# VH-VL binders against q8ka87r5to149, part 6

Target 1, 145 residues: q8ka87r5to149
Amino acid sequence: PNKFTVKAQEALQAASMLASSKQNQQIEPEHLLSVMLGDHDNIACQIARKLETPVDTLLSVVDREIDRIPKVTGASATGQYISSDLGKVFDTALKEAEQLKDEYISSEHLFIAMSEAGVKVSKLLKDAGIDRNAILKVLTSFRGS
Key: E = the ipSAE of ESMFold2; O = the ipSAE of OpenDDE; V2 = 0.75 times the mean of E and O plus 0.25 times the DockQ between their complexes.

## First folded at step 1 (VH-VL)

Design I8 (framework fv_imvotamab_arm2)
Fold by ESMFold2-Fast, scan of step 1:
Structure I8 (fold): chain C 145 residues (1-145), chain A 121 residues (1-121), chain B 112 residues (1-112)
Amino acid sequence: as target 1 above (145 residues)
Amino acid sequence: EVQLVQSGAEVKKPGESLKISCKGSGYSFTSYWIGWVRQMPGKGLEWMGIIYPGDSDTRYSPSFQGQVTISADKSITTAYLQWSSLKASDTAMYYCARSTIFGVVTPFDYWGQGTLVTVSS
Amino acid sequence: DIVMTQTPLSSPVTLGQPASISCRSSQSLVHSDGNTYLSWLQQRPGQPPRLLIYKISNRFSGVPDRFSGSGAGTDFTLKISRVEAEDVGVYYCMQATQFPLTFGGGTKVEIK
């Protein structure tokens, strides 16, 4: 809901804009993952790189899945909706934040949630070697600048 | 520090069952696929199948579908390859290897030492 | 299934000289994501295979720079710029573009 870190909110806003540019009526987990992996400053991109994931390759796969999402004609920018799959990601992210005893949902919680929520991007991340245990292992050893 | 350690050599008779193992350490076991590769004596490499231990999603080569079972136990970071009834033609070296295949790949980056299976009467 | 064909079957080389191994696929290895999942493996006598190169030309960690990969589409090459005694073994190309994963028949590199 409203308890997202600034970085997580920025990613969600960028995902909304990406969905609009693709004429997608709903914001999907694919839009969010694309934005997060495409931002070198985002912890999701940093975690993927630390896991030695070929980020550009994964981005290409994700972007192709976005191109498969049905387009709508005449859609207004007002009233864009969160998809049911993205809703599952949010619910999972909230549970992950609670388990880690974090007050806000951050980019790393969203990234964990995308791997665990059982949506299409969860399979894509799994195929790339990214899941909750891999993300948590990097997070426990990660130290940013 | 990444290691895959396989079970020891096996000598069996046709018709017997067998289960060999591959234990992973030094990495997040549930974050990588484990593949199985067969090498018959003096021959090349054949891909048998692959499993993702996190949810046991398993994919088989058509040549091995129904002939073997691949499984994993994430609580002990171990993957398995199993035959219900061995044939003499199953005599081979069997390798396990770690992989990140399916679109984003560094396939078979670390390998086990191999398990020699000999099936003879 | 994609068939992988390697040439030569064996390559006797003099220490310090270059070696070149070719791999040809029965169809394009370009994945729908635009990448080519062609890898090279080395198997020394009595040892398990070892990853040398992935995605045509990327050296795996710890692999000496005397090994290089090149190619596109259906034709690929592994080169060893200066063969050393430890390079003796069988080299395999492998495709991971589509299932089932398939290997080349292998090329034996030996010192003359």
Scores: ipSAE 0.006, ipTM 0.501, lowest interface PAE 15.4, mean pLDDT 84

Design I9 (framework fv_imvotamab_arm2)
Fold by ESMFold2-Fast, scan of step 1:
Structure I9 (fold): chain C 145 residues (1-145), chain A 121 residues (1-121), chain B 112 residues (1-112)
Amino acid sequence: as target 1 above (145 residues)
Amino acid sequence: EVQLVQSGAEVKKPGESLKISCKGSGYSFTSYWIGWVRQMPGKGLEWMGIIYPGDSDTRYSPSFQGQVTISADKSITTAYLQWSSLKASDTAMYYCARGWIQLWSGYFDYWGQGTLVTVSS
Amino acid sequence: DIVMTQTPLSSPVTLGQPASISCRSSQSLVHSDGNTYLSWLQQRPGQPPRLLIYKISNRFSGVPDRFSGSGAGTDFTLKISRVEAEDVGVYYCMQATQFPLTFGGGTKVEIK
């Protein structure tokens, strides 16, 4: 698939806005993870809660990492770019969606990709007990009643 | 290539035990559920249960709870369906299938060739 | 348990003619996540089931365009626009919206 679901697009837009508010020239996986975990209607937040992850604590760690991203201001503060690491997340999410034969890249694909792409947030998520297998199992449990 | 290969046909007598297998290859075995489906001769499909091989989490259809045991050995990428005491009514074709009941997809995509179990005296 | 009821074709289908199979669930198949987990399987004589359609209308890899799925809530349809000889077999709908997973009773498609 070469496009995102509406919910995934909204998360990406929120990540872009967060990066801008932090004067970050590049959108990083940290920005995306922060907005997804901070939205209680987002599947990423719901999965983390089902895994009994202390979401507020994880968000605090992610936000601290965002504060460490270099800031750009003045004449050189022109334009915004997708970081190399976020690009890796997108490539991984596309692979996950293709493996599932989905037509769109969804929030859940992005969340899995963040845990698997081998970027800084991947370690943060795995340290918190969130990896591909845990995410997939929780998604299955949302069907059970 | 994703493949599920099942063990060969079985001919048993009532009261005997049996364990049949389903070996997965060509994918991450611990990342997908394996489901078992029964098809009695000339009848439709009945879901028996599923197992997640990564942690052996198993869920049964109420109709099969206590009648069979589903298990998996992730070291050899194999799932099992077992009876402690067979009945003539267990005569059926048994299929295993890879479950995409994760990531909001909810379906079985690849199926084994089936294992015919005949129980007669 | 969700009961899935299929309406069988009343007569064999002539080669090249369309066929429609209906599937009705005893309750809505819309999951709390907004998705509907209704799939269609084909079983040719002597063969294992094969996935045709998932989430109502999405064709699985390698499935010909002549197969299409539609529906919402409790009423679903599988259509074959032009039936070919290799389409003979039994077709099943399946729901995965909630456990236990359940199948329809099957609809046999035969050529006359």
Scores: ipSAE 0.007, ipTM 0.580, lowest interface PAE 11.3, mean pLDDT 86

Design M1 (framework fv_masavibart)
Fold by ESMFold2-Fast, scan of step 1:
Structure M1 (fold): chain C 145 residues (1-145), chain A 121 residues (1-121), chain B 110 residues (1-110)
Amino acid sequence: as target 1 above (145 residues)
Amino acid sequence: QVQLVESGGGVVQPGRSLRLSCAASGFTFSSYAMYWVRQAPGKGLEWVAVISYDGSNKYYADSVKGRFTISRDNSKNTLYLQMNSLRTEDTAVYYCARDLRFLEWLPFDYWGQGTLVTVSS
Amino acid sequence: QSALTQPASVSGSPGQSITISCTGTSSDVGGYNYVSWYQQHPGKAPKLMIYDVSNRPSGVSNRFSGSKSGNTASLTISGLQSEDEADYYCSSYTSSSTLVFGGGTKLTVL
């Protein structure tokens, strides 16, 4: 099921707020990646820095992609929906958590899922030198096994 | 634990107005988008309206646009549907439901028991 | 006419498995992993049985499972029991950011 850690849930809530501020009806992987990279305490930001990725440059690219998402205003907008692409990220994150034998979906699982789900942010991360193997190497050294 | 209780249904003549309420308990109401879904006698389910968690965004099915207004009072944990210019085609059981789209809590997508609205002369 | 196509009826014997299909397009079922299934007994509110294609809410029997292939989602009920006799509805989000339902399938347990 969709059991998230508190930190992952905070990131999802921040992504929802970002989408609303941009007048985007659907929450996209771009929104989630932006808030995760923008939070220096988030493990995604820490992993990117460990891989010597220019985080500020990557964040700027992600933010420009968000600006390209169509805007919806007024009564024609309704609630917030998780996009199909973000749904793919969640499905992939659950699979990654199961493979790592983790009870909850954490920020690290969401970050791995973003690199693997085959969505636009997956290409952006790959172009920045961030893929599943690179993330796992950092996590393995961090977790000690 | 999660409960949604609808009220305000009844028999009303065409062209009149009616307001439905949905009282929510057992979860943080202000964190969830909410919607109304209806079911005409002997027919299937039809989505009517949704409202975002903070009330800033609202959307309606084409069949009710301009006649129905969805609103919420987060301080009272209550969802509303104001129905104006009622037609015989609006006759249905109206359900209040919690949107699955905000994944804050483990239980999701709960429905109330419904309230019957009959529009007839 | 419903936006999503379901068979009007399906039947099975106790202990058997049955499958109910829900067919849409690439703009709804085929384009999104947000397919839900609802069970409705006569005179009662719908109950969520499956969400996000294959996930079960707490309290729903593991006899109920969901899947999707292309533009068709499927609900499978194994080990059929008499209390499974009900109407089943699928739903999906669309590329227009709306919610649509199938016409419903009446399950009879023989």
Scores: ipSAE 0.000, ipTM 0.463, lowest interface PAE 14.0, mean pLDDT 83

Design M10 (framework fv_masavibart)
Fold by ESMFold2-Fast, scan of step 1:
Structure M10 (fold): chain C 145 residues (1-145), chain A 120 residues (1-120), chain B 110 residues (1-110)
Amino acid sequence: as target 1 above (145 residues)
Amino acid sequence: QVQLVESGGGVVQPGRSLRLSCAASGFTFSSYAMYWVRQAPGKGLEWVAVISYDGSNKYYADSVKGRFTISRDNSKNTLYLQMNSLRTEDTAVYYCAKDFLRGYSYFDYWGQGTLVTVSS
Amino acid sequence: QSALTQPASVSGSPGQSITISCTGTSSDVGGYNYVSWYQQHPGKAPKLMIYDVSNRPSGVSNRFSGSKSGNTASLTISGLQSEDEADYYCSSYTSSSTLVFGGGTKLTVL
């Protein structure tokens, strides 16, 4: 995907691989969130840590949600595709990037979008104290220096 | 800062009903799954029921299914357990407990418990 | 009753280390890294001591540690103190997206 930064593309590829390893036919926001929070070099993980979120506990909850996603059996070689919920996250991320006047969708836009798109991970993030305003406040620290 | 305060326990005869309440404070009640867990005198812990953050999903232990109903009122920060057709084996201390997030994984806070004694 | 197996009792002397086991199957303890441990003093509500196998909540002494190998989770208490005398319960997430408790272990500090 041409609209994403290299780091965002790498996160999406890792999410796709995670979904495949779990025999999930669709890539869900849960897969993407798990990959992003599990990578200490990802800005989403850095933002969550700056907000003093218990990242390991949040990851455990997200991984449990992934375990609940139905597995494909038999002809698993049918391939995989983006879920409708992940599509909502992408739409929201594009709008967030436009509001921040960024040309490409980056990891921080995906993270904001996951908190705002009204999908299951949005409630998980809110419960952990992560919402759009909290993320933007921390981003000011990263972008302002 | 989180507080869970149970009320409504007492002595009741077999076949009758009792309603327990749990008043929650110190957290955003509407964002978390809530549990009832019981402990019979001298026995171990037994999960009874769970309710999702918005009340749309409810699950029960087989031993109480069809007799107990879990509910919540998010505007009042209160959790309820309606216990019908009580049996002597329902005698226990009933605890209100909070999930850390929404994963149905562990209880980060417990109330003090309320004793329910079912006897003739 | 409870599905997870714990020893009914364990004992140790002050300053000693003890370990309490919690054995399940591949559908609970062995399948997930979501094991918690609770401490209960007589007449009191349980208190969370360990979550997600090895994590300690704020305020829990670092003398308490958790681990897991295969289908068995373990709670280790080092530097035993008289105040540690209590009942200890393990709990695990299951493949049915439910929770299950162990039968409990009574720790006596001699």
Scores: ipSAE 0.006, ipTM 0.508, lowest interface PAE 14.7, mean pLDDT 85

Design M11 (framework fv_masavibart)
Fold by ESMFold2-Fast, scan of step 1:
Parts: sequence; structure tokens; C-alpha cells
Structure M11 (fold): chain C 145 residues (1-145), chain A 119 residues (1-119), chain B 110 residues (1-110)
Amino acid sequence: as target 1 above (145 residues)
Amino acid sequence: QVQLVESGGGVVQPGRSLRLSCAASGFTFSSYAMYWVRQAPGKGLEWVAVISYDGSNKYYADSVKGRFTISRDNSKNTLYLQMNSLRTEDTAVYYCARHRGFYLAFDYWGQGTLVTVSS
Amino acid sequence: QSALTQPASVSGSPGQSITISCTGTSSDVGGYNYVSWYQQHPGKAPKLMIYDVSNRPSGVSNRFSGSKSGNTASLTISGLQSEDEADYYCSSYTSSSTLVFGGGTKLTVL
């Protein structure tokens, strides 16, 4: 899994754009989670809804956390890049894809990784009833086994 | 396919100015942060400047701050580096490079354009 | 001058395996999994060989592999071939939210 699926790549690009619109120098897991939960076609949103998670409430909390991220302006601001926390999510997603024997890192692997990477969104997701076991149970239903 | 083509290099006297261009094709230019990276003859790589995807944020290496200006025109898929008050130590091959947003790497580089600052 | 330490040169014979080290601190190589490796042939632009410590871009031979232990990242090239003769540079993200490069290693295939 050195590759992201097209849908995962689109979510990451949208997260990058969201971070820029918020004047955030780094792309954080919060940006990615917001984009994924806000897209009804994204498997993460579909999984959360199937778990009967109040997606709108969770999204509101995530967006509030994004508003807390420092805004960067002026000559000291760099170009956009991923945060160390988002990097932890990517590392975890790669391991999850390998564990499931998937060739590509997909949106479901990123979603599992966000719940397991030990970053701020991991606590938010677990508080909302979303963890690896819950996600895998829904994925098994979607995949038929 | 992704291509980055630099131009504008040449021989210039100390204290003068020069503007480099980087023509991008094969990808959505407006979605990527872009870099200028240089390499002095026989030396290693040195980051020079970065510009965010929309041009709102710019950052420079201390060695060029106040003298160089990075800019972009997303409608023309072109990155620029305006170099003022050139010094002999600015002599280098200048590369345009695309930031890989997922991996903090420079995934595509141009062929480079040589800037020689001498009398 | 270089923030990351690489050996100035390494050499090997065709078919041999060699390793190039890239040593930093806990604030760069040791603290993050964002190490990249670039190959540069004389007169050419650098080419990305490895990103995020161990991942290969499409089109890069599986003879190239990356790893990290503590504050040292390593690029290993197995089955050395004459075309591998080049300069190799590492780079890493830092706790200052910047990118730094190593001094480069010249690989000679004897």
C-alpha cells in the first residue's frame, strides 16, 4: 500500500484546501475528519451513520476544534504541509491496510487509523462510539464477510 | 504527465536582478504548494522559498530573505522567483519542485536553470 | 552546514548490498516518520526514491529500501548496478516545521 485510492486522495486534497481556507499552516487529522464526515458519499460518513452516531453533532465538535488551530499569516508563514499527527494517522492507515490485506490505502483505513493513532480525533471518535471494532463490524457488513 | 520547466537563468553581475519562471503542466497546479530549491556547484541541496497553493503564504530561507520574492500565477500554471541584490554566493542551479502534501517530499523536480553571479 | 549527517562516500561491487545512513536528532529524523531520499546523477535533477521512511514511488526499483532506527534513517540498495552510481540525499521534517537536507553521499560502483 504505497498508494491511496482515488476517493482517499480526493479527501486528502479537500482537507488540504480546508486547512488553507482556515489559514492553517499544517493539515491536521481534524481537517481530514471534517471533510470525510461532511461527504455523504464517503465511507467514513456512511459507517458513522450506520453506527447511529450523531454525525452532525460530531462534525460540529470537529469543526470547533479546527477553529482552535492557530492561524498563520505574514512572512513567517510557510507553504502547506501535513502535521506530525496526520503523519501518525497515515502510518497507522498503512498498517491497517496491510492487516486487512488491501493493496491500497482507502477511506476506511484512514477512518480506522484516526480512531487508533492516539491523536486528538482518536479521543473524539471513541467518545462518539467509533473505534476499530465498531468500524470493522460495519465494514464486514458492507463487504459481506 | 507531470512536468516542471524552469527558465530565466543566466550570467548576471553582482547587485543586479533576475527573474526565474517555472512552467507547470500535467497536474492541478493551484492545488499544490511549490518550492524553489538550489544547488551551488559541487554542493548539496538548499531550500530557497515556498509558496502556498493559493499564493497567500510565502516563506524564505534566511540567506535570501528580503532579496528574493516568490510568486505564482495559477491561471498560467507558472511559478516565479524574483531575485534582487544578487550575490556571488547565489550562484547555483535553481530547481522548481512540487510539494507532496501527503508525504512532505518533493515528488517532481524541473531540470533546473543555472544562475551565475559574477563579473 | 548540513543539518543531517551522511557519509561523504560509499562504494560497493555489482550485486552487493550497500547502506547509506542519515543521522539527525530527536527533533527531526528521530521524532517523525517523514524521511525522504533523492538520487541525483551528474547534471540531472534529483529523483525521489523513498518517502515517509520506507515507501517507494511508482517506478522506483524494489532494490531500494528505506528504514529508520532511533535518530538514524538508512537507504539500502541491494543488487548494486552500475546505473545506481549517483549522489544520494536524505531530507527530514523538523520540530520547527521546516525541511532539512543531508550533505549527500557519493555512491561509487566499483
Scores: ipSAE 0.005, ipTM 0.489, lowest interface PAE 13.5, mean pLDDT 83

Design M13 (framework fv_masavibart; at its last look DockQ between E and O 0.13; V2 from the best seeds 0.00; counts 0 for: pae E 12.9 > 2, placed apart)
Fold by ESMFold2-Fast, scan of step 1:
Structure M13 (fold): chain C 145 residues (1-145), chain A 120 residues (1-120), chain B 110 residues (1-110)
Amino acid sequence: as target 1 above (145 residues)
Amino acid sequence: QVQLVESGGGVVQPGRSLRLSCAASGFTFSSYAMYWVRQAPGKGLEWVAVISYDGSNKYYADSVKGRFTISRDNSKNTLYLQMNSLRTEDTAVYYCARDRWGYLYYFDYWGQGTLVTVSS
Amino acid sequence: QSALTQPASVSGSPGQSITISCTGTSSDVGGYNYVSWYQQHPGKAPKLMIYDVSNRPSGVSNRFSGSKSGNTASLTISGLQSEDEADYYCSSYTSSSTLVFGGGTKLTVL
């Protein structure tokens, strides 16, 4: 299978750290989306801005969703887990990378996957006008120039 | 402290089966993809198999595909490798190793290995 | 034969620098920036020293550095110490979306 790019690895690590700071036992797509939208150098943030999405407003909504994730406290809180929904995002990102003939899973594949995997952030992104076709239109303008 | 401990190695005849185990401790096993990597005597390392954090995705090296099966039991923090139709070229030290996301293709922790010798 | 070529052995004196090469093709080392290096002491598990060409994991001495030019990746160890005596293995991602390893290099500190 495909390897994550360094930029994708950095986003995933930042999402893991965000989940820990929020006392969330599972890393959710919400954590990953928050990190990617909050990083102005991330292609996901750049695509959202190119689509004229109010990124700060969307980020605020995502952060509020993170605040709704149950917090774990005490000695019984054991380790950190990848959520089922984040796993769906990974599986979808792999398929997106394969369809684009990319050997690596990059930030853009994760972003497309978040809009397509049928998880909570997918509905949120599509309601904001961000779906696979919109992302691909912007992405090709970045790749073609 | 992160630990991976392999077991189940030994001497077996060609055509027979053997099952290896890797006991994990000191981290959230169910959040990591796991690999089996082997090293034949006097040779380099060779990737054998990988399993995703929840066991839903599995991939194998061409040399073992159809003969080996990777599996895991997250409730027991244990990784397995079922080796069927063993050949003399399967003789190696078998290591288990972890990959945080399953697509990094580098391993921050390895076990110490278990020797499998396939001979008559 | 290993997919990636490393010298069988290298040697150096304490305080000196040594370099271990790892040569592949345009379908692995030359085509991608996904080379890792592992250190293995006798009877012990391999330890990750470098990942993705030049990145060091936390806890790895800055005396270890990685680089790549064309089809050859290099591990450089500066300020050689006795404890650096070990086998070193390189690995690389390939165009077939697989992982390959070098044959290993035995480092002797004289």
Scores: ipSAE 0.054, ipTM 0.681, lowest interface PAE 5.7, mean pLDDT 88
Fold by OpenDDE, look of step 2:
Structure M13 (fold): chain C 145 residues (1-145), chain A 120 residues (1-120), chain B 110 residues (1-110)
Amino acid sequence: as target 1 above (145 residues)
Amino acid sequence: QVQLVESGGGVVQPGRSLRLSCAASGFTFSSYAMYWVRQAPGKGLEWVAVISYDGSNKYYADSVKGRFTISRDNSKNTLYLQMNSLRTEDTAVYYCARDRWGYLYYFDYWGQGTLVTVSS
Amino acid sequence: QSALTQPASVSGSPGQSITISCTGTSSDVGGYNYVSWYQQHPGKAPKLMIYDVSNRPSGVSNRFSGSKSGNTASLTISGLQSEDEADYYCSSYTSSSTLVFGGGTKLTVL
């Protein structure tokens, strides 16, 4: 069966917690991107830095987008679920993993997916010079080392 | 309208083979991972096999590994399950199901199922 | 992997609200927000009623709701109707990157 890497699972859980803390009922790609870029141990952050992306600036933009996400109060503030946009990212991530002949969906695949899924964060990433080709270039260097 | 229609079930003796089909319609079949899930009479649900959107990856439950083969023909919008060396414990209604996210094991659409009875 | 724990059966009268529990561990129900619920009428295929703990697919009645606390997920059916009589199964993603089902609960509408 399809699997997430441990790191990918951790990122997803962190994204869920972030959504909760922001009183967002839906877990959005923005949440996932924020936690990934904010984690120096996450491959997405490392890739972005290798690409000489101003990560802090990008992170700031993402966080501002998160602040614009509708908030819920009371009992509705719990039980976060995956948004349609994040679902689209997951679909894309699965395809990326398969295309790269990887058994597990990793943060790498999620990062690629976020740049290619045609959601809001995709534009943010592309505006920052981050796309599938750029990511793959860096990954090739990582895997070859 | 999403539809999944299983066929090919029947009564067979142990050791025999059977091939199930699942005809899909109402969605882009080639974009989704597909599953076979079975349910023995009066029992719960058990996943059997999964195949990726393009058929490049296949996974099986331990109980059927080496005996069953999942495949798909995206040009025909059809999912298959080749069942060899059938055992009495393989008796079940076999459902084909679509994974909503392609990965997260949410089965948002199911076929009506086809009954496979393995009996001597 | 062991199945998630569900009560074997629950019952209620029309109009009542009932809850079905699904108890797992921190490695599944408690660890992730990937809990789903399926309804199955006799001789019919399962139907997805809830995903991601509390989200309803389109076309599912708002009488069905899901929640989670700790290692226990819950399916609540309000305004119970005769048509709700069915078997209900929960499922969850696991830390082993697999899926686990509950044993199922038979709901009887009195």
Scores: ipSAE 0.000, ipTM 0.573, lowest interface PAE 11.7, mean pLDDT 89
Fold by ESMFold2, look of step 2:
Structure M13 (fold): chain C 145 residues (1-145), chain A 120 residues (1-120), chain B 110 residues (1-110)
Amino acid sequence: as target 1 above (145 residues)
Amino acid sequence: QVQLVESGGGVVQPGRSLRLSCAASGFTFSSYAMYWVRQAPGKGLEWVAVISYDGSNKYYADSVKGRFTISRDNSKNTLYLQMNSLRTEDTAVYYCARDRWGYLYYFDYWGQGTLVTVSS
Amino acid sequence: QSALTQPASVSGSPGQSITISCTGTSSDVGGYNYVSWYQQHPGKAPKLMIYDVSNRPSGVSNRFSGSKSGNTASLTISGLQSEDEADYYCSSYTSSSTLVFGGGTKLTVL
């Protein structure tokens, strides 16, 4: 499946808005992770809380990385693009949805993908104890296993 | 600043082929998914095909599947539509269109279109 | 199938507000926030008026607004003007990873 749930689409739109507000021409996994962790109702924030991750500390680190992303301003700052790294996250999320036999790419697939895609935020998440196995263990109660 | 220019339209008999081109300028072409959308005379818009930013994924409307092939050359900033086995119902203005952020599924820029007429 | 349903035509007088509906299913309009609206004047290419249900691109008049409830999206034009006379199309992403358009609505300004 290569279709997104409403919640996943909202997170992607929020990531695009964040990148625009920071004058970043490319949308990075850092933008996506920031908006997902910063939304208390997002499944990524709920999972991180169940794993007892210090979410505010993690979010602060992610936001600092966003501040390091180059700015593009003036007449040349037209349009936005997904970065190569965000493309890797999307590819990984599709594989996760297929492996979990889900019809839609959801916020939890995006969260797993950010930990597993081998991008900068992947190391940050793994160092915080958030990886595929940890996320899937928490998801058991969500899926009624 | 963003410009999309279609070419290759014309009059052709049923069963023949045409290749449409769309020359892109004013943006980083290789970062955008690109679309073909058509409009039959006096009718509404119909999505035809989409190609991902790197060309790895292609999707087609059922009405053209197996007959049309979308492709792109990112080194030439050009989108293509190969139209084989043309039918009279393929008669339309063909637009190329850009998805603003490559995965958000709306078209912020359209070309002016190229007319394809399939008639004896 | 899965064409989005729009009224074939709608009319209004200058200064009125008018609303054009776009009804789909939970597999498109209801399931995704990727609903867009396009204005098309005769002989011209479509122009994006609304994206992501309710967002207005730069250069589009603030008289145009969008919303969604359940499986129905709406385009509202306030302060109707003669230049608003055009065809209007909605579109939505679908669960089949495709894009679908509504049949179009002819807006007539009386």
Scores: ipSAE 0.006, ipTM 0.497, lowest interface PAE 12.9, mean pLDDT 85
ESMFold2 (binder alone), look of step 2: mean pLDDT 91; pTM 0.924

Design M14 (framework fv_masavibart)
Fold by ESMFold2-Fast, scan of step 1:
Structure M14 (fold): chain C 145 residues (1-145), chain A 123 residues (1-123), chain B 110 residues (1-110)
Amino acid sequence: as target 1 above (145 residues)
Amino acid sequence: QVQLVESGGGVVQPGRSLRLSCAASGFTFSSYAMYWVRQAPGKGLEWVAVISYDGSNKYYADSVKGRFTISRDNSKNTLYLQMNSLRTEDTAVYYCARDYTFYSGRYEYFDYWGQGTLVTVSS
Amino acid sequence: QSALTQPASVSGSPGQSITISCTGTSSDVGGYNYVSWYQQHPGKAPKLMIYDVSNRPSGVSNRFSGSKSGNTASLTISGLQSEDEADYYCSSYTSSSTLVFGGGTKLTVL
């Protein structure tokens, strides 16, 4: 899949806006996870709730990690970039979509990728009981397959 | 902060060629589809062309098909518009604009615009 | 020439609500939920006000709202203010994977 679903694109854009509001030069997986968990209509939030994850607690931890990201101001404000860690999430999401035989990268693929890409949010998610197998079991329930 | 700066505009005679550039900064250029939009003096906006984030897909307005070529160099964060066989009706301010969504397969709306560069085609 | 039909002008007084229409066909406005609206002040580049029919970008006042019915999209500005005086353009995705703009509407705040 070369393309993101509308919902996934909206989440990525919201993550970019969040990073800008925090004066973070790079868009990190933390920004993406924060906007996905903060949106009750996002499947990532719905999966976390189905897994009985304390979403508000996890979101607070993620938001604290965002606050620790260095801020860029003045002469150092040279633009915004996708971080190497977020790049790893995208690469992993592409593989997950292909494995599930999905044409587009969806919010669920990004959520699986965040748990599997070996980045900081991967540990946060696994510590909260969210890993690839747990996500897939819930997705099977939602998809009816 | 996002910045788009167009250059290359000027006065040119009908039938000639001109190349416009748009220098992008403040965002991951390689992750966004980019547009050229023009506005003739005292007239409305007209979409000209779009190019996907990786340059693999390009679409053009019927009025410029076969004459204009959109391209990009992601290593230089630069968008280009090669304009051939220019006509007086091509006279306009040319804006480059960024697609609202990253890694987009959709081409629907733009969140940032450059200041524009004036192209005058006259004899 | 723009393909989408907008009224050439609309006017209102401070505090009023005004609506600008944008009419196309089933191959653009009627066929897709990909309508956007742009505000342009004289001598300035356009600014995105509404995308995907009814969504606002961050930083755009909630006085601006969008809707669509059939082949007609509408931009509504409530609590009209003097700084709203500008040209407004609609845009839609088309079945040819291209974009088309409306002719533009000049909003005058009386």
Scores: ipSAE 0.000, ipTM 0.486, lowest interface PAE 13.9, mean pLDDT 84

